VH-VL binders against L-aspartate semialdehyde sulfurtransferase iron-sulfur subunit. Designs and how they scored, part 14

Target 1, 131 residues: L-aspartate semialdehyde sulfurtransferase iron-sulfur subunit, of Methanocaldococcus jannaschii (q57563)
Amino acid sequence: MRKRVYYWTDSEHINKPVISDTILNTGVKINILKAKVEPQEAFLILELFGSKETIEKALNYLSKFGEVEEISKVIKRDLEKCVHCGCCITQCPINVIYMDEDYNVVFKEEDCVGCKNCLKACPFKAIEIFE
Short names: E, the ipSAE of ESMFold2; O, the ipSAE of OpenDDE; V2, 0.75 times the mean of E and O plus 0.25 times the DockQ between their complexes.

## First folded at step 6 (VH-VL; framework fv_clesrovimab)

Design x5 (from a50 with heavy chain T109D; at its last look DockQ between E and O 0.05; V2 from the best seeds 0.00; counts 0 for: pae E 14.8 > 2, placed apart)
Fold by ESMFold2, look of step 6:
Structure x5 (fold): chain C 131 residues (1-131), chain A 124 residues (1-124), chain B 107 residues (1-107)
Amino acid sequence: as target 1 above (131 residues)
Amino acid sequence: EVQLVESGGGLVRPGRSLRLSCTVSGFTFGDYAMSWVRQAPGKGLEWISFIDSKAYGGTTEYAASVKGRFTISRDDSKNIAYLQMNSLKTEDTAVYYCARDYGSGYEIDYFDYWGQGTTVTVSS
Amino acid sequence: DIQMTQSPSSLSASVGDRVTITCRTSQGISSYLAWYQQKPGKAPKLLIFDASSLESGVPSRFSGSGSGTVFTLTISSLQPEDFAAYYCQQYNSYPITFGQGTRLEIK
């Protein structure tokens, strides 16, 4: 089973090895899809792998040291505004945006984690989000 | 044509309350976070409040100078963001701008469109 | 809180001049910095985001550079409409903070 979450910690908890302790205490596998780590806080996008029970234990453990939000957001493209320039492709940290053999920009929306990097990069503001 | 229009400013005595409105048009309001930024006469810019899009839970943030006194809210059906300002102080005298904010979820960001501002004067 | 210091606080220049405005931060902010232009009596206008990316519709004579704690805004050939105040803004951490501003005036 795979689950993607936002995870945020503040200065009180950023000095703790929360990810390593979560893995050791629960057996969950964790992949870090994106991280913004500063001296006083961290924002992470995590991908958890394990049984349903293992993932639930891991989320409960993580929530003791920070805030966890399950990812359900979807990014969509306004095809009337998109000119297939490709500016968004390099902004996707998990490679859900690519150019096909006909040079059309393609979004694999079901794998999106909602980081908004591509939205910020689009010069025609063709990219939107929804719940 | 993206437009943000603030209203509700005026002269008010210390300790009183005032509610600002930011009416938006030219974009899908529900997709964007909004912030309020103020500028005291002859001074620089101060960010004061943020509200996320409802797609990201509508969470709020406040600067320490206003936390507990000001409340940001939004009504996506009317395309309006609000700033309720209670217990006003003379130090709150400023032009208040609303701004479209790219920040949401885990990211803090910048402001691509601003309103023209509304003036709040707090004086005895 | 991240303190932002702009230099110079003001400068006088002529049309056609090249000018550079510096923004220094009290701690590293990676590239999470924006630049704004504000004309008298008007709201700020976004020029640069992510330290060096030019906002749509902004003339190419504006450019930004830097990372970490030192950032610059450069105007390569001043035009009459460029005489304004300029502000940097960090968005690395709350609270969002701005520099104190730089006034660019006609010499």
Scores: ipSAE 0.000, ipTM 0.544, lowest interface PAE 14.8, mean pLDDT 84
Fold by OpenDDE, look of step 6:
Structure x5 (fold): chain C 131 residues (1-131), chain A 124 residues (1-124), chain B 107 residues (1-107)
Amino acid sequence: as target 1 above (131 residues)
Amino acid sequence: EVQLVESGGGLVRPGRSLRLSCTVSGFTFGDYAMSWVRQAPGKGLEWISFIDSKAYGGTTEYAASVKGRFTISRDDSKNIAYLQMNSLKTEDTAVYYCARDYGSGYEIDYFDYWGQGTTVTVSS
Amino acid sequence: DIQMTQSPSSLSASVGDRVTITCRTSQGISSYLAWYQQKPGKAPKLLIFDASSLESGVPSRFSGSGSGTVFTLTISSLQPEDFAAYYCQQYNSYPITFGQGTRLEIK
């Protein structure tokens, strides 16, 4: 199973190996999709791999050292509205939107974390949220 | 009322292909993940494939027994889930059920609604 | 893969009886366990999810319990329509797996 989450931590825990401790204590595998580390705080997008039980344990562990928010909804590109301008590409924090060799925008929907950055950036309103 | 109706089953020879369809009604199809579960004659249930909602990425998963041979897909505009079965084997003989999966978000849960099933027989 | 073992494989009982079916897993699955009822020639029907939650429309005589590696389905007072096959299913990890089934027959 797989689960993606936003993770925030503050100065109290910024110097603690929280990610590695989570892995060692729960057995979960963690892929860091995005990391923004500042001196007093950090923001991470994490992808957790393991059984639901393991993932649950990992989330509980992480929550002791920071704030955790599950990522559920993803963004979809409306192909009828998209003109392949590429404005959304630079706004994707995990690079799941890119331009192919034919200068077509490719959107890996299965890898979307639902941050909505691309939606806000699209001048043609070609990006939608499924509800 | 939620309804799932499988179709496309039949008799085929080993190595041939068959495509099953699951037509749904009574709920917003695009919001739900779907699975295929099969049951060999006189045997138990075997999960074989899963497809998530587009809202959660539309990811797919397969059992080892069918991986590389079967492909699950969906057409939300038609309210249909599909199972493309290639390189069929005699051991693929079973009643094939489509089921609505309660879970979404890159994971599979339990199945709250099932179709009546369609029979696939692979025989030389 | 997580192995699911139901016991007994078959059971004979009478109307009004209290019946218990057990599902054991080869590893811990927390509460990610469902129970299904299947009558001959019909599709499975969901009874219990998350080990102990009763599906809407299912009679209250059905109940589920357990966590970890041992789970039970209980029918407090068996009714004529309850004679069928029963399956447990885990959704803790891929691949999804089912128990081999328990056949509940009329005594």
Scores: ipSAE 0.579, ipTM 0.838, lowest interface PAE 0.8, mean pLDDT 91
ESMFold2 (binder alone), look of step 6: mean pLDDT 92; pTM 0.946

Design x6 (from a20 with heavy chain S107T; at its last look DockQ between E and O 0.12; V2 from the best seeds 0.00; counts 0 for: pae E 16.6 > 2, placed apart)
Fold by ESMFold2, look of step 6:
Structure x6 (fold): chain C 131 residues (1-131), chain A 127 residues (1-127), chain B 107 residues (1-107)
Amino acid sequence: as target 1 above (131 residues)
Amino acid sequence: EVQLVESGGGLVRPGRSLRLSCTVSGFTFGDYAMSWVRQAPGKGLEWISFIDSKAYGGTTEYAASVKGRFTISRDDSKNIAYLQMNSLKTEDTAVYYCARDTFEYGTGYEIDYFDYWGQGTTVTVSS
Amino acid sequence: DIQMTQSPSSLSASVGDRVTITCRTSQGISSYLAWYQQKPGKAPKLLIFDASSLESGVPSRFSGSGSGTVFTLTISSLQPEDFAAYYCQQYNSYPITFGQGTRLEIK
């Protein structure tokens, strides 16, 4: 399995080797998809690899030193505003958005990395991304 | 206990149709994508089709070898995935497995490997 | 389509041997690679996912390594129950593809 999460640390934990300790203590593999590090805080997008049990242990450990949020809260579509025009499809570089057999636009939210291209492309403002 | 049970296999002549069923239990079917994978006698594994959960639009993918001839579908109220196989060829002779994608609703996982497999149903296409 | 080539296609080994099986891909797949074991007449069984992570209940003598385009499955001390066919699978992109398989037979 892989799982993508937001991870935020504050000044109390910014100078600790949390990622390396998580790997050493749980055996999880971690890919860092994005890092924004400031003197008093860090924001990371992490991709964890392991069994479901290993990932849960790793998330528990990470939570002791910061806040973990699942990526699945990143994108929201207002189905009343969406008219299935398809303008957003070409703006997604990782093919999270496509059109089904009934000509409905479909979002695979768990693959989203939060680039916001689709939000900017929607003429009906049907797409919101929450970080 | 997660269980996948294929049915509907049999002997058919080329050019005919057959419908396979995969009945699932032990998990919330509507949260998971499903695939069909086949194995010709004495040969390796070939992925042939995929259907996503309805929560993610129920999108489908097909291998080139079956695209246009096979149709995957699902009935979440009955916990059944289907494979409609039209215009069958002798090359379609295989054991057909249904398999569960590890993708889980709301967890943020990407497409992944197959953690549970059925025991397969045999389709023989011959004159 | 991503082509998956396993080597060797077949090999013979004795109980206790260390065995490696290689899977090469026609383009980079990062770590999105799984390994399966299949015994005659049975469905495949997941061994390794994400190139190197061991599925629950799989003996620790199985290990996986690699990234990008070259991956290996290693059995550190072969047991009688390990004589089977082994397949790699990529899940980087559609269509999902499998290697052609490696038969591991008793010598």
Scores: ipSAE 0.000, ipTM 0.518, lowest interface PAE 16.6, mean pLDDT 82
Fold by OpenDDE, look of step 6:
Structure x6 (fold): chain C 131 residues (1-131), chain A 127 residues (1-127), chain B 107 residues (1-107)
Amino acid sequence: as target 1 above (131 residues)
Amino acid sequence: EVQLVESGGGLVRPGRSLRLSCTVSGFTFGDYAMSWVRQAPGKGLEWISFIDSKAYGGTTEYAASVKGRFTISRDDSKNIAYLQMNSLKTEDTAVYYCARDTFEYGTGYEIDYFDYWGQGTTVTVSS
Amino acid sequence: DIQMTQSPSSLSASVGDRVTITCRTSQGISSYLAWYQQKPGKAPKLLIFDASSLESGVPSRFSGSGSGTVFTLTISSLQPEDFAAYYCQQYNSYPITFGQGTRLEIK
């Protein structure tokens, strides 16, 4: 069994070995798919391995030290509604949205992890979630 | 219609290498994790490896019996999953199936039962 | 690793019979169990997932039950096309493991 989640932690817990403690206390195996660590906060994409029971215990443990959010599947951009404003680009945590040389917004949908940040950032509601 | 087609099987000597291919169609390949399962002659099924979707990092996993010798990979632009088999042993003799892993949308769980299978390709390792 | 043990390893039955195959696991796997059918020279076919959920297109004569460490596949009325090998598989934890298989033969 595997589960992917977004994980945020703040300045209060940034200096705590939360990931390693989670592993040691629950027996879960964790793969860090992405990490953005700043002085005041950290954003991680985690992949947890184990039984569902173990994974749930791990998620419960993680939630004591930060915020856990489930990951949805791929986002689709409506090209008829998109005006290529670029508002979504800076909100993508894994940089799969960019502006090309013609100033068109380009999505690498195949690399999308479905965080929905771009959906929230789009003033034209040109982004849709498909599950 | 979902289709998986394995190729690359054959007869090889111990210690040699072989690369298997799994060509898929009928679904968005890049969205799914893929697994390899093998079956020795007259024996049961043995899971040996999977590779996750590139969107989620393309994580790989291996059975102890093949770890360090086999490498799973994928080319989403070609709709192909690969199994590079090095240092082959006689006990690696089997029909090798590629299979599509399932995913529980909305929850983020990868649930590794297999809803679609190829017809398999035969690998024979013999001196 | 989670060991999967099927019983019986083989059985003979007639068309119309009720057939039951059992799968036992070395540790609890909740309901994360699948059943497959495999005919000679063919790839496995998914029958049941999550212990009791019927895969789309599978005849209703197939059913699955159980949780924890004991699981059962039942064919309520055996049809000629049901003579094959059957495998249980757990996906609770890695490595993924299969039962040794049950061969259902015609009497």
Scores: ipSAE 0.225, ipTM 0.736, lowest interface PAE 1.4, mean pLDDT 90
ESMFold2 (binder alone), look of step 6: mean pLDDT 91; pTM 0.937

## First folded at step 8 (VH-VL; framework fv_clesrovimab)

Design y1 (from x5 with light chain S93D; at its last look DockQ between E and O 0.65; V2 from the best seeds 0.00; counts 0 for: pae E 5.2 > 2)
Fold by OpenDDE, look of step 8:
Structure y1 (fold): chain C 131 residues (1-131), chain A 124 residues (1-124), chain B 107 residues (1-107)
Amino acid sequence: as target 1 above (131 residues)
Amino acid sequence: EVQLVESGGGLVRPGRSLRLSCTVSGFTFGDYAMSWVRQAPGKGLEWISFIDSKAYGGTTEYAASVKGRFTISRDDSKNIAYLQMNSLKTEDTAVYYCARDYGSGYEIDYFDYWGQGTTVTVSS
Amino acid sequence: DIQMTQSPSSLSASVGDRVTITCRTSQGISSYLAWYQQKPGKAPKLLIFDASSLESGVPSRFSGSGSGTVFTLTISSLQPEDFAAYYCQQYNDYPITFGQGTRLEIK
């Protein structure tokens, strides 16, 4: 099982090995998909691996040191509305949106983290959220 | 109304291939993960394969008993999930059910809707 | 793999009886357990999820309880349509596994 989450932490915990402690204390495996670390705060996109029980324990542990939000929304691109403008490409935090040789926007959906940045960036409202 | 309809079952010899289809309606297919669960004659239920929504990576998982031989896939434009079964064995004989997986989003949960099943018989 | 063991494997009861089926797991699965009912020649039907949550449309005489490694399905007052096979299923970890089933027969 796996789950992707946003994780924020502030200056109080920025110098603590929270990620490694989470791993050691719960047994979860964590892949860091994105990390923005500043002196006073950090933002991470984490992919957690383990049993659901283990993942829940990990999320509870992380919540002690920062804010955690699950990435659970389903997104879909409306190909009829998409004009392949590319506005979404630069907003993808893990660069899984690109243009092909024909200048068509292509989504590597298998690598999508569900951050919804592309949805917000789309001037044509071609990307939808399904709950 | 949610409906799942399996097709493609039949009688085949060991070593042969068979492709099962699961046609769905009554819900947004692309938003849901799908699983195949089989039941040998007079036996219990066995989960064999899972495919996630594309929005969550479209990842696939397999039971050890079918890994390397079976391939799960989906065509969201047609509302169909598939199970390609290669190198079939006699022990693959079972009713095969497709089921909607509540656990969309990188995980498998429980199955809230099931098809009627399609029978696969592997015999010499 | 997480082994699921149901008890009993078969049970005879009468209409109106209170029936309890137990599912034990080889390791802790929190509350990630579902119960299904299956009648002959039919697909399984979801009854309970998350150990104790009743699926929509399922009669209130069905209930689930437990956490960790021991779970129970209870039918408070058995009805004629309740004679069937019952399966527990864990979804805490891969691979998904089912109990061997409990056959509930009419006495």
Scores: ipSAE 0.030, ipTM 0.654, lowest interface PAE 4.3, mean pLDDT 89
Fold by ESMFold2, look of step 8:
Structure y1 (fold): chain C 131 residues (1-131), chain A 124 residues (1-124), chain B 107 residues (1-107)
Amino acid sequence: as target 1 above (131 residues)
Amino acid sequence: EVQLVESGGGLVRPGRSLRLSCTVSGFTFGDYAMSWVRQAPGKGLEWISFIDSKAYGGTTEYAASVKGRFTISRDDSKNIAYLQMNSLKTEDTAVYYCARDYGSGYEIDYFDYWGQGTTVTVSS
Amino acid sequence: DIQMTQSPSSLSASVGDRVTITCRTSQGISSYLAWYQQKPGKAPKLLIFDASSLESGVPSRFSGSGSGTVFTLTISSLQPEDFAAYYCQQYNDYPITFGQGTRLEIK
């Protein structure tokens, strides 16, 4: 089984090897999809693999050193407003958005993690986020 | 009321293909994951495939017994889930149920609603 | 794969009896277990989820308990409509697996 989560940590825990310790203590496999680290805070998008019990233990451990939020949002594009300008492509940190050979902007929605960068970048307000 | 109706079963020869359909109503199909579960004559239940909602990327999973031969898919605009069964074998003979999964987000859970099943018989 | 073993595999009982069906797992599954009832020629019906939670519309004579590797389904006073097959299912890890079933028959 797999689960994607947002993870925030603050300056008290930013220098702790929380990901490594989580793996060693629980046996979970973790892929880091995005990391933004500032002097006082860090933001990660994590993908966890394992049994439900293993993932549950891993999330409990991570929660000791930061905040965890499961990714459940839906991104939709309003094609009446979208003009295929491509502004959103460079804003996607995991390259879910690309331009096809016909110059249409395409979203690989199955890989999207809901970070909202593309929504903020769209000059035509064509992108929506749903719970 | 929630309804799931399977169709497309029948008698086929080994090595052939068959596509099952699960037509759903009474709920917003696009919000739910779906599974196929089969039951061979006189035997227990075997989960065979899962497809997540589009909101979670439409991720699929397969039991080892069917992986590489069966493909689950969905058409949310038509409220239909599909099971494409290729390279059928005699051991694939079973009643095939579609089931609505309670869970979401890259994982399977328990099944709160089931269809009545469609029979697939694979014989020479 | 997580193996699920139900006991007994078959059981005869009378209306009004209390019966218990056990499901044992090869690995710990926390409380990620469901119970289903299946009557001949019909689809399974969900009875219990999360080991002990009763599904809506299921009579209160059904109850579930257990965690980890041993789980039980109890019917406190059998009714004629309870004679059926019963299956446990784990949803802790892929592949999803079911017990082999318990056939409950009228004595």
Scores: ipSAE 0.151, ipTM 0.690, lowest interface PAE 5.2, mean pLDDT 85
ESMFold2 (binder alone), look of step 8: mean pLDDT 92; pTM 0.945

Design y2 (from x2 with heavy chain S107E, light chain E55Q; at its last look DockQ between E and O 0.08; V2 from the best seeds 0.00; counts 0 for: pae E 13.6 > 2, placed apart)
Fold by OpenDDE, look of step 8:
Structure y2 (fold): chain C 131 residues (1-131), chain A 127 residues (1-127), chain B 107 residues (1-107)
Amino acid sequence: as target 1 above (131 residues)
Amino acid sequence: EVQLVESGGGLVRPGRSLRLSCTVSGFTFGDYAMSWVRQAPGKGLEWISFIDSKAYGGTTEYAASVKGRFTISRDDSKNIAYLQMNSLKTEDTAVYYCARDTFEYGEGYEIDYFDYWGQGTTVTVSS
Amino acid sequence: DIQMTQSPSSLSASVGDRVTITCRTSQGISSYLAWYQQKPGKAPKLLIFDASSLQSGVPSRFSGSGSGTVFTLTISSLQPEDFAAYYCQQYNDYPITFGQGTRLEIK
């Protein structure tokens, strides 16, 4: 089985091999889908592979060194409410939202990881999470 | 009631293309990953392709035997999963099943065993 | 790839018999093992998942056990409708792989 999560870490742990240690200590496999590493913090999108027990152990381990957040299942954009303001674009950590040549916001739903950043950024509440 | 119905099978010559469809009902299609599994005449089961939920990025996987030739896709608006089969070979002759990958919705786990299967559609590749 | 080997490939049994089918894997798969039943001309039916969890609607005479590299499917008392092919499947890693199957025939 697999599970995707968001992982944040601060300057205290950014120089520690937390991902590798998690793998070695729990037996989980981790695919790093996205990594944004800055001097004071890092943001990762992780895909964990293993038994439910292994994954839970891994998540618990990761939580000791940073923040772990579950990725929501389904996200939809209400086309009736969307005014294509573009506020959501800059908040997408994996750049699956963009403005087309007609200045319409395009959402590649097939690539969405459900981080909810766009939902929070939308001043028109045009983005909804379906769980 | 969960239902999966394959269609699109038929007789084709080697090198030709064929597209299979899997129409589903009775569940929220977009929430589930889907797989294609085939079975050659008198042989066992062979997993050939996987497509994740779009909510999880819609990631696809392929068996080595079909990679580069087959493409799995889905249309959630139509509740259909597809298998585009190009450059077909005689060894691709099989009954093709679409299957629903299991998911623990509340926990957010995607698991690659198959709790529901279609009846299968037969693909015969012969010169 | 994870190789799945079932044993036996075929066996004959009578109604009421206790039957055991074994699935061995080339590497450890934890409990990521499912069992399927397939009757002629029909799609496979899920029997067991997570090595030992009984799928809803499946008779209790079916049971699974094992972990790591050795798994077993057991039918405690064979019924007429149980004569079919059985497959194990691992979902620990891609590619997903099945055992070669076990054909359970009437003696």
Scores: ipSAE 0.036, ipTM 0.683, lowest interface PAE 3.0, mean pLDDT 89
Fold by ESMFold2, look of step 8:
Structure y2 (fold): chain C 131 residues (1-131), chain A 127 residues (1-127), chain B 107 residues (1-107)
Amino acid sequence: as target 1 above (131 residues)
Amino acid sequence: EVQLVESGGGLVRPGRSLRLSCTVSGFTFGDYAMSWVRQAPGKGLEWISFIDSKAYGGTTEYAASVKGRFTISRDDSKNIAYLQMNSLKTEDTAVYYCARDTFEYGEGYEIDYFDYWGQGTTVTVSS
Amino acid sequence: DIQMTQSPSSLSASVGDRVTITCRTSQGISSYLAWYQQKPGKAPKLLIFDASSLQSGVPSRFSGSGSGTVFTLTISSLQPEDFAAYYCQQYNDYPITFGQGTRLEIK
């Protein structure tokens, strides 16, 4: 089995060898598809390889030190609810949300990896992710 | 039980057309991608085409050897994948297998290996 | 395209022998490699996926290893039903490609 997940680690856990310990404790193979590491946090897109049981154990171990979310490549914005406030822009760790020259908030949906940070930030609940 | 059954093979002259069908059962067809793989007599396996699930856009890919001549399609309501083969050449002579991709809708999707195969249908292209 | 080269092209072995088949790739494919068994007149059957994971229902005498550009399939104690052709397949990039095959004959 192969499974892709978003993984976020905050400042409390950023200096711990979570990936290495996960591999050592579960035997899972891990591929890092994307990494954005800041002094205060790290954002990773991980690909796990192994049996269903091994992957489940690895996800459980990873969740002790950060957030794990399954990746969806389908994100939609409800344009009737969106008022282009821009609250979601800073929440996207891969910068697929921006404001254009006419002050409209734009989602580059084809580049989205489905981390759900923007969904949590929208005060008008205009963002949906379909898995 | 997962089953894939190919049909539509036969003897055909070069330049003519033939349509293969792959009838599937035992799983939710609309959630899976499908491929066609062929094997010429005494030769190895050659992947030739792929069609994604409709949930992932229903995109298609083709090997260079068949691109422009073959068209893959699917009818999810009938649980059938098709391969339309036009402008057939003698080098298209092979056993044609349909094969199921291993990923279901609802997980990160990527073309992968083939966990279930049909028994194949023989296409012979000769003068 | 990613070229897949299997070695040996054929081999003969006795029941109970340990057999190793190698698949080499023209560029790195991480662990995106599968192994198939094909008996005469039959469709291929998946043995190993993700380089080393055993498919359900496949006997434990089959194992896979490797990463990057060199991969192996091992049969630890050959049985009479293991007479077949064996193919590696990469799924790192399109087009999907297979090795040319290895024919295993039981003496």
Scores: ipSAE 0.000, ipTM 0.546, lowest interface PAE 13.6, mean pLDDT 82
ESMFold2 (binder alone), look of step 8: mean pLDDT 91; pTM 0.932

